# Designs tried in a protein design chat: VHH binders against Fibroin light chain (FIBL). Part 3

Target 1, 244 residues: Fibroin light chain (FIBL), of Bombyx mori (Silk moth) (p21828)
Amino acid sequence: SVTINQYSDNEIPRDIDDGKASSVISRAWDYVDDTDKSIAILNVQEILKDMASQGDYASQASAVAQTAGIIAHLSAGIPGDACAAANVINSYTDGVRSGNFAGFRQSLGPFFGHVGQNLNLINQLVINPGQLRYSVGPALGCAGGGRIYDFEAAWDAILASSDSSFLNEEYCIVKRLYNSRNSQSNNIAAYITAHLLPPVAQVFHQSAGSITDLLRGVGNGNDATGLVANAQRYIAQAASQVHV

## First folded at step 16 (VHH)

Design u2 (from f5 with D56Y)
Fold by ESMFold2, look of step 19:
Structure u2 (fold): chain B 244 residues (1-244), chain A 122 residues (1-122)
Amino acid sequence: as target 1 above (244 residues)
Amino acid sequence: QVQLQESGGGLVQAGGSLRLSCAASGFTFSSNTMGWYRQAPGKEREFVALIYSGGYTYYADSVKGRFTISRDNAKNTVYLQMNSLKPEDTAVYYCAKWPNTQSEYGSAFDYWGQGTQVTVSS
């Protein structure tokens, strides 16, 4: 039953998720050609939209950060590689096994350099959309192109760090991307996995507001150079505080 | 054609300072993440510092508080100011560009300079 109150709805506190993150993510996906996406990538898109619609900041932050990374990765007509992601995954899982995270800490610079450069790429989708379709994505050039890492050990750590049921569903979908013959799928699997490593996820947790602002700016068709710089600032600050 | 040329290396005593420079050409410098790596004898190349296109910086733990990366977009140059140098900082230092989307060269790769030797003596 409904109780009518003489006060207006404007006096009622609003939820932190007023649908804003889900809408921002949905618009940002418009910049990526969906005619060439695998079914597994479309399933990731759907779970990230569902995650963004949750009321908790952590789910929204994770969805926004992963969406930005995936969109950047899909921006070129020919995929690059996932070597930066594979390196951080391998360094992290080696650290878990050995108790020595020095290698992992050293892998963060190259990885976050790549992440920050990919934010410039997202801005380029607005500025030069036609030109990006004729380009090759960023690549470091390593053995296996970024496909060689301990996927299961990484996901054991990811799943152990969170109670989120979305993460269990995401694991199944990302495992299909990891096992695919398609290099685009493999790259996305590696980057999602790297983004979700617990210390890395904390960086994106702290940076999510600025990444949301960037995706909103791109989605509105604005030149987002200032928003890229702001997101880079938060990532650099948060990455400097990483503890394992 | 990407070109990176490091300079400013040399022999310095522990506690001293050096400033490395890297002149860059062949790409849009102002929109690229730039940085420094180093390689000591018998070791793999390791990350030292980066500077984003927006000017924000990130450092390896071993150099935080002692090294400062900066850039001059008008001169297409990135710098590494190295203070409080230790013998452990002895290495060849390489300027680096982070990969970006490239249309004409098949794929984008990290680009490295030829390196400049830094030797820190006790």
Scores: ipSAE 0.686, ipTM 0.860, lowest interface PAE 1.5, mean pLDDT 82
Fold by ESMFold2, look of step 16:
Structure u2 (fold): chain B 244 residues (1-244), chain A 122 residues (1-122)
Amino acid sequence: as target 1 above (244 residues)
Amino acid sequence: QVQLQESGGGLVQAGGSLRLSCAASGFTFSSNTMGWYRQAPGKEREFVALIYSGGYTYYADSVKGRFTISRDNAKNTVYLQMNSLKPEDTAVYYCAKWPNTQSEYGSAFDYWGQGTQVTVSS
């Protein structure tokens, strides 16, 4: 029997934390203010939720790692730049054309430095939420802020490495972020693109379990300092083994 | 204001060793990724090593097995131990901080030290 209460709560309940990628991502997104999510970012969020609900580990790992990076970029009060990601993208596509991947290998250090720092920033949602507005997103510095890189060649390589229909849809949304006049959108487009390059994606494939644990801790309101360190360990180990 | 000051550079014979130090201030050192870059004359600045807040490290291929990055959070200092030095290691070495704090007036993303010269002679 139903009763009508004058103080009923109409808010949608949070997803149950069952430890799976889909619930972990859903609960982690709850900590990002809705005012920080553009329409394009909401579309990416939907694609990543669909990927996280797939049965295969690779889709789940990719969704978790991308979610972590996007939340980090949205959590900073002052946007960083896209330079580290753009350098990885351009040096990778140059390597594909020339057969010389030395530049790509050299670009990985600054990029994985930003990846690891993004994990620290995510933990700030729990530790120092009031200070996030004063934080600066990842930045390396370069001419043009990393807005221009070989986006289409990068996505050719990404799509060639997988037959996932989700990546085709994601390409369309990330292209809108890339073409945006908004620097935050451009930074997120570059991060997603760099993350999905096949040799880079392998690092996240190997470290996704630790990133999942981190997002789960943050999503549940826990101080995740130890989980950050653990995720950084797996990233450093996997990054040292990158080959093309 | 973020400040990074490198020291410990100098002249050394090939096969020798040097230890660089970088004193840091103006930010929460223990929660930041730190690193070293270098720039040889006529070349672009290149990545050497990084150390995460949790102490885990990553190295450029050219220095793996010869260089060791470390940090002392109590002293707000990052180190680069350089062994088996080669003439090709000759460069100005820069300490770097990965940013996650408000930039200062006049320098939005400048988180580099002034550098310390390392010269390796044959």
Scores: ipSAE 0.522, ipTM 0.791, lowest interface PAE 2.4, mean pLDDT 83
Fold by OpenDDE, fold request of step 21:
Structure u2 (fold): chain B 244 residues (1-244), chain A 122 residues (1-122)
Amino acid sequence: as target 1 above (244 residues)
Amino acid sequence: QVQLQESGGGLVQAGGSLRLSCAASGFTFSSNTMGWYRQAPGKEREFVALIYSGGYTYYADSVKGRFTISRDNAKNTVYLQMNSLKPEDTAVYYCAKWPNTQSEYGSAFDYWGQGTQVTVSS
């Protein structure tokens, strides 16, 4: 449970870049208007901030990577689909049940293609801050928009992979997002779930430094094209090393 | 407005090579992730390779070490160099653009070209 303090945008000064992951995340979330956030999204934001403030790299890495992805998704005023996320989730849970991860491995390409493209989208927030309100998110037109998948089985695997208390908190919030009647919330649930799958989480763990640099650059209002490229490099490299 | 035009397909013997090209237009090419899919008869379309805007690449396991994806931003073209071709590589190959904001690129959907046939004989 987190306490949500609601302030007007004019009442909250932007954080200063002090080199900490928590500050980087806080500044990144400033690109999303609080009035456009559901209470569940605000809760996720607070959980991720707390996670980023932890002393261990794994928590910081996870928080930064999730933040980047969520902000990218929220950059679309009209939500798209979560097909790539749903596919990677279902194929992973099928792999866990069957012992065959061939389908899961095949689903990684489309998913990380989406991830890499979202990094470009994040950079566009610097160029056009109004993008969050007026853009349309990516869509593939899969069944249910990718918002219905093997949720419980996925989170069983996620929770079994770590003893972090933050995952328990995220489970509760993401479950509410999953069961909501809001497409944006459903998409965010799918992304977070996909992000936290153990093999996927490892990819983001390995690339978290470059993602942090990207978010820092964006937070400073600088063109981060070079930082995007660098993050894409590490994501591609890490993704190519996935073993299941 | 988005257009993807594949070329370079054909018939080749096992162990041979082909180079596919995809000419893109209707969007800012340099800021988009591009890639290739393929679909064999009676099978679902499968991911082959992608190249990020930054020029870094990711490959399906089935083509890793044999195929190379590259791009020329000045020509708005993405390439797929296919070496050591196998009969199981026989398929229609599709150039793909990953979706972005509709306001910027005209659509929120993935785009594919018409495809180019690649046939590898045993």
Scores: ipSAE 0.880, ipTM 0.939, lowest interface PAE 0.4, mean pLDDT 89
Fold by OpenDDE, fold request of step 21:
Structure u2 (fold): chain B 244 residues (1-244), chain A 122 residues (1-122)
Amino acid sequence: as target 1 above (244 residues)
Amino acid sequence: QVQLQESGGGLVQAGGSLRLSCAASGFTFSSNTMGWYRQAPGKEREFVALIYSGGYTYYADSVKGRFTISRDNAKNTVYLQMNSLKPEDTAVYYCAKWPNTQSEYGSAFDYWGQGTQVTVSS
């Protein structure tokens, strides 16, 4: 059997830019046509850009990680379902209520599987810029297509975990997305909510550097296959360290 | 069309080993995350392991240290080496492909194989 070899740091493509997270975020969002965005999604975009412009690493990391996931979800011209996100959210809130996080831990595999796969989709933006316009997302058959979940309980936990003013802003916008009659917006709400769950957020925080590199490569129009692999590495590593 | 075909299941004594294989076709294998699920009698299907396109892996706590997932892109095959098997590992094991956009992979839902039975006797 042939095992896939890990990439060394020297084998990972590096792109030249201004080194600013805000610039990386901006370029990444340029792959998504504004005409395909709801007003609420545009607001999220602006919040994340502002977040990326902050001086602290935590804000930058969160902005970059959220951006990557959102762009991946927006890669479908016709939205699919967000079951993995909904499941990780509900299982987490159940864990908070019951004290039993076994279900939550079991939901992490499927969720981070989707996360890692979505990184490949992001790279496809370079290969096929028209993907966002013509693709169809997956129908997964979960309740409400993954757009119905314990929203308020999740955000109670999220807001309790951080004093960031950006989270308050995100709450308002994401709530609007959640309550909209637009499946794409609902999916984005689900992903952002899942992303910001404290244990999940920690995984993305640890992986933010590699995700930034990925978005930088994509933003510069370069094949980011190696960068995808590297991001997957850090996600897998960080996910394996989740303790709840 | 996406096809996943599992093999390698069987009856084994506790402490024994099995190696499952999953032959995949109908999509670009090398750029896809692959994995394994299992379903025991009367229980819900549960996640076992995944392997990213980059070759990095993630395992459920219940199998960590005992199971190893790997892939051979040249053969479009995913493997699950199961060591130190326990009776509680008894289940139908399913090969899994995470869903992607239909425009890219020709499908809009999760794909599972028919499964292979693994029975671990005490």
Scores: ipSAE 0.890, ipTM 0.946, lowest interface PAE 0.4, mean pLDDT 89
Fold by ESMFold2, fold request of step 21:
Structure u2 (fold): chain B 244 residues (1-244), chain A 122 residues (1-122)
Amino acid sequence: as target 1 above (244 residues)
Amino acid sequence: QVQLQESGGGLVQAGGSLRLSCAASGFTFSSNTMGWYRQAPGKEREFVALIYSGGYTYYADSVKGRFTISRDNAKNTVYLQMNSLKPEDTAVYYCAKWPNTQSEYGSAFDYWGQGTQVTVSS
């Protein structure tokens, strides 16, 4: 038998998008600058900009992934639903309580299928902006439209996974979105919560570079179909490696 | 109106192979995530595989390494190549499209096909 005489170290990326994640995020919000935003959505925007300006990759990656998801949900004129997010949240919190994550693992395909579909919406903001603005957002259809999930249990797990001061502040703001009577706000709360579930956050941590490339390419006014495909590739690869 | 029509199901012995097809119409196929679900008797419908518009794929744990999803955008068709079939794979297999901005809310026909039976005998 052969003994490995050296453990491989995983190199932690120090910076996303060559130090320009905060700039890319700021420009990304311009894509939906013409939308009405609640004060709570504006507060999320400010937290994500601050996170993107931190020196650590994890903060930058989280800010990029959440920004992309929020922009997709702000892109359509009539909000869709958050059923994929609610399902993955409930499947995860059930797994935490029971120790059985089979349901959570089954929920990842539908959820990341939805995420990958929504990355194309960001490209559509550039190449078909008028058509998208007069459309109904994607909807899966479920009881409550994605408003029925254990918000507090999910955030207990999120906050237990990290001592980040940004997560504590974000919890308070996302709770306001969750409690809003506005369906767009509720959708954003569900997707932020789903993005931050610890195993899901690891997928986005690994995919954030490709999502940043997509946001930058779209910001230059180009058809970014190849960049969408590349982000989908990273998401699929990372999702296949999820450990619970 | 969205239409998804599965074909290629049948009876096969364990260890065998089948190839399912799904003909799609009524939406922009080339920009949509497509996939397969299955439903065994007495169980809820479960995710099997997806393929993004860009051709990259993701599989449920139970089928990884045995099943391959693919698409032909010129023919508006999604395929599921099923190898090394087991009796546990016996189910009705449903083609699915993921919701898009122009998708209407509706019956199972808007997101699901009618299904094709796969039976794996030992």
Scores: ipSAE 0.741, ipTM 0.873, lowest interface PAE 1.3, mean pLDDT 84

Design u2 (from f5 with D56Y)
Fold by OpenDDE, look of step 19:
Structure u2 (fold): chain B 244 residues (1-244), chain A 122 residues (1-122)
Amino acid sequence: as target 1 above (244 residues)
Amino acid sequence: QVQLQESGGGLVQAGGSLRLSCAASGFTFSSNTMGWYRQAPGKEREFVALIYSGGYTYYADSVKGRFTISRDNAKNTVYLQMNSLKPEDTAVYYCAKWPNTQSEYGSAFDYWGQGTQVTVSS
């Protein structure tokens, strides 16, 4: 089981405005060149915009968090790998099957390290976009590049955790990404899947406000170094409150 | 080239303290997540702690409340203050740099130092 310590009302990020969330996501995507994106990635983008337009905070938070993660990984012209994502996925599904989540707990640190680092990449889209376009994405060099994992088991857990109809739609698209022959697509599948794991999703749920602020700052074309730090703060804090 | 050099390890009695240091070079230190891993004999390498570029921290459950990670960007150094040490903390401790885009920071891969031995006696 997963226990999440609840924050007081004064410790949680600001709620996301319905119209603002969708607009913020849309503007953030403008910094990512879509010329070489797969159709499936573009479909995910549309799903997330729609999700952000929903009236419930959970949908908005999920959409914003996923958007930030995906944009960070798409910022590099040459894809890296998804080792940290694959590891957290596999260790989670193992935990579900065995009842032992020790491996999963150990995988969270490395994964959230990447999450925090990726926020810096998002900021670099404003500071130095040209350099990112021709850069090589982050990688751990694991077997298979982290693109093979317990996909179905993970999504069984994800779909069981929420009644959102958008997750069903995401499942179909992410499955296509997972099965594609494109490394960038495969990586995105892993990242989305990892973000949606119930314990991980809760961390982003609690951090969504600060992530939204970051995306807003980037969308406005401003150096968002301070906003990156703030988002890192809430992610670190939220992550420390997860007990599995 | 990314370089990480750990120091500060040694032999200490249970309940004692050590402070590890990691000198970093070859990348933009202030913009990178840094951290510590450890590996005991016959065991897998495990995560210990990380510190974001913004200075905020995350710890493994096994060291939470006892270890403190910090950084000095002016010195390109990350630290691990280890208090209330236990025999179970005995391991080689590795300084870690999280990966980023190679063109911006010199490497797209995680990097580890050579490690420093920490031995906690009963």
Scores: ipSAE 0.890, ipTM 0.945, lowest interface PAE 0.4, mean pLDDT 89
Fold by ESMFold2, fold request of step 21:
Structure u2 (fold): chain B 244 residues (1-244), chain A 122 residues (1-122)
Amino acid sequence: as target 1 above (244 residues)
Amino acid sequence: QVQLQESGGGLVQAGGSLRLSCAASGFTFSSNTMGWYRQAPGKEREFVALIYSGGYTYYADSVKGRFTISRDNAKNTVYLQMNSLKPEDTAVYYCAKWPNTQSEYGSAFDYWGQGTQVTVSS
């Protein structure tokens, strides 16, 4: 006997896995139900897909790293907090204002530890899909859950560091996430903002290959336990080399 | 009132081992992220290791594979096992608790212990 899998006429075919950033991102996003995404999240998804389709590595790396973090945050049924991201954002913007980045350098360990802990969640889309609603995102604890940081100063620094047309549109969308009453949206806003701070973006630029491998594994339905560990390792190595 | 008390420092020869302890009180220890930082003379305080309430650990690259952070929630204590010590590990080691409030400018942790001196001789 034969088991037949009949799809509805409305189902859109998946992008073919060719190992490139755009297909890898597209296939990983397929694991997140559209009913779990706000309009702002859908708009970020589209910007990142467009960035992944560019010919330059920096755009591709940024799109891959942001996608992994957003999907990781969406993989927790009960959101964590944004405290590590808020801390690195405030430490960076204080450094820009004062010329002293010691606080920022001290914030990098906790921030990238938090990133690594969130990446553990992305594998749950594949190995424990029925349990996602019970999973709890990492919460480090702080007043306001990490909603209090200098969003505008951070984005001033981000936009000043690059002449990318994508960042201007992304700013508007991330501002909607930042102003949302939904804690998951706020956490994603803080993560994207922290990711795009110039020294932080450099870490993800250097580690993007391992993050691409992780998203490719998830998008193909593979148990990504080893790929998560590998991405965590490359992120930690790149973070140890940050200079400001 | 949050209190952190480090112990276990001392003088050790290169290649040796030490185990640092940090006794914690004044907060729900099992729900909090704990960390170790260190400061050598004339240098800024630097990150060493972090352990989350759920047991996830993260290490500075310079100590990875040689140091192990652990916690005992029943004793409200965080540990740092330091193996294969090198002279460049010489520093004051600080235990830290992740804050329940937004931290001051640039600080990752609001609460620090008084520190314990580790000196590694050639």
Scores: ipSAE 0.209, ipTM 0.609, lowest interface PAE 5.8, mean pLDDT 84
Fold by OpenDDE, fold request of step 21:
Structure u2 (fold): chain B 244 residues (1-244), chain A 122 residues (1-122)
Amino acid sequence: as target 1 above (244 residues)
Amino acid sequence: QVQLQESGGGLVQAGGSLRLSCAASGFTFSSNTMGWYRQAPGKEREFVALIYSGGYTYYADSVKGRFTISRDNAKNTVYLQMNSLKPEDTAVYYCAKWPNTQSEYGSAFDYWGQGTQVTVSS
């Protein structure tokens, strides 16, 4: 027999808070010790908190989605690599230059597969934080560990897609992360950059509610397995709707 | 260690169907994203489909509507039902595990099986 795990909304563990994205993000960031954060990552944290405090849904959604991804990368004590992120970035910038996005579309599956897996990692912060603390992050073993990619071209496209002042601020900080000698910082830079690619950002925009619920559950210290599944559902659904 | 073993490949005429299976071991299957890739001669390996731990799926455009990925956690097996096969579907199909964390300084990479040959004749 074949088993497909599907969860209804009623099966998803939920907790009550003030309903604000900023509060959810703040609690989520508390799962990562500040001593494990570089100055640049702390700056990113503050930017995302400010972003989450904005009145528009787009800002809130972006902040929540970025937060989830960053926390996932920070959850492992030893960093992995950012190959999936690098691949989606380079293929996108190639698409922008050439007009052919076939390569980009092919990179989405691998990338969102990793995104879905990272959601499980977030939940592990609650279930088995001790084991996760000294674990090594996911790695694909690509050239440069996915830490060298078409950074400037990607951010040109990102900045052209929105007039948000937060993106300008993020650019400055993420560039520092990109150029740092710290692998964890480099990975975070890659993920943020990939996250903010316009078609990718749309996927996270559409799935932000479920990601918020996940972060809320985790922030409250509850097993969020059902919430992970729900977030995966919306990511899969949104990813299937990408248009380039 | 992680083990992935594909089966179910073969020769089929255009319009036909095949069902691939992948037996997995060496990791917590139920909490991992699984999927399929394929590689045709002279081409790069390409993504086909994935299924999250929650059971939700995502497909490449080239196979959407024709292929169905599923999983049986009790058997640690992921499946790929391939319908309406085309000659361009001819390739070696690989079962894939998305990387996760490894404890005690061990790294977890993308894991692949040895692959199973699928040939679709005109």
Scores: ipSAE 0.891, ipTM 0.943, lowest interface PAE 0.4, mean pLDDT 90

Design u5
Fold by OpenDDE, look of step 17:
Structure u5 (fold): chain B 244 residues (1-244), chain A 120 residues (1-120)
Amino acid sequence: as target 1 above (244 residues)
Amino acid sequence: QVQLQESGGGLVQAGGSLRLSCAASGFTFSSNTMGWYRQAPGKEREFVALIYSGGDTYYADSVKGRFTISRDNAKNTVYLQMNSLKPEDTAVYYCAKWPNSEYGSAFDYWGQGTQVTVSS
């Protein structure tokens, strides 16, 4: 279980927000107690912070989007399945092999539904943290709970899409998460992998600004309902433009 | 307890229209992503459409331009307006709520479903 720090309005550190992605991510991670983080999660956090500190927008966008998803996941008391993520991954790799991406396109709806819902969840960290801490993710019946998928093929595609050294580092960490016996770690691995699929990554690239705004709002301890809606809008728009 | 109840299904001729409704209870409706799935005989359940809490929508390619998902938060109801129906649209339609705090679960919260049959 991950302990989510609840800050009162008076306890929210008024750190100078320079508007940078790295600062926003850092503040967002403060909602998760470090004592409850596995070494692997800590490593991911550091990688994402470093990634957010890069000068290119793509790196910043990826870091912010990953952070949002991971924090949403960690907000749950008991992790659920990662079936939608697994399905997106497997259908993509199948598409790469076969040239038919129909299955992949079909998998995007359920996945981005979860992405949008996770944005609501992030907002709930501020407005209703107590309910999230004890929430249980559904454990309903895909094979292996979505924790087994075509990992290597997916990452081959991911690594082929970018020369970023950060992706290599992520690969190593995510592989450890994938092979772990911890369901939370496995789920995070699935999410990160799905996130980084080139068509999916493009969606997050286009929506990263709005996600950043959301995380900033949450970091400030404000009800970010409006920001959630805005982020959802950009995600929906970007997702609708995916062409494979 | 999350409850979803679909209605509005029936028999319609090709080119016709139907409007499905889903009454929701047991959760804060306005802060949840809602949607529709469908399952045809002998086929897997497939995604049809979703609507975010913010009101933005996303559609499967097969229904884009023909179906419209909407919601009324005051009534805790999500709708699916289906126009230009095709025989291929014949299925049991399920209202869905995306679960909270889950990372990509394959299964959302479902209703019992409503049968839609499109005759040629």
Scores: ipSAE 0.756, ipTM 0.893, lowest interface PAE 0.6, mean pLDDT 87
Fold by ESMFold2, look of step 17:
Structure u5 (fold): chain B 244 residues (1-244), chain A 120 residues (1-120)
Amino acid sequence: as target 1 above (244 residues)
Amino acid sequence: QVQLQESGGGLVQAGGSLRLSCAASGFTFSSNTMGWYRQAPGKEREFVALIYSGGDTYYADSVKGRFTISRDNAKNTVYLQMNSLKPEDTAVYYCAKWPNSEYGSAFDYWGQGTQVTVSS
């Protein structure tokens, strides 16, 4: 038998246009409208909608990737933990202090594996909506459930490495999520913080086109199983190529 | 190898109380989310309560306010305090360990179960 491979190993991220990114995000949020959201989560939603409306690719890519992760966290009926995110945050901040990023490089696989599991959950909103309230979100397991990480050192690095005007506002809101007693809020805070670490943000910058395709498929009510697999592949490839 | 052993089940009259225990071994207990599920005859297993490694708890609506899950990391034990028991709570109760970094209902490790029977 003959197999024809249509994939490209060095496929670059597709551009996200303003109308497509903002519309994709708005339709994706509709799938979690019936979830109980804190005011802080609603404030993040507003920031991300504003970012998606900007004309530059970096803002749109960040908005799409963060939205996908937050919607995944909101869609599972029983929250997972923040351990993969906390590990990458602590490993990165240790690397900044010591100059040794070996631990950070090792943390990337489990973190992006966790992201990939969240992408599967997003597709379940369409294909198994009645089942999701009983589903359990992804969990790695660790002491403290992922609440123990150097939040301020991570945000110092994030703010020092970017000129984005949205990050100062986002920092204040994410700090409220970080300090919440609510597990879902804490998980979202850790995810956003990990996402915005400079080397991690590079992965999402490169993968945003595939994540946009996934969210559009879900937003149109389509079974997006192939789009999930595609996004997971692009994320894994980008993660294996990024350096600090 | 992961082992979970439930105890504390029995027969109790409606309105009564029981406390279930689950002794765990073979994994890093303090870093794992633990839960209780139950199965009545002829029904699928249903979620009862969950305690995250960080200590936060989550309950099924049917038991909220009546049941309390807790953990003792020094003894590698998770507990389920069941108050105001109803005949509808009659089931085999299972302790479960959350699968690491996996999505969905993939609990790979269950205890043997302990029978709880609530007479009217």
Scores: ipSAE 0.006, ipTM 0.313, lowest interface PAE 10.7, mean pLDDT 80

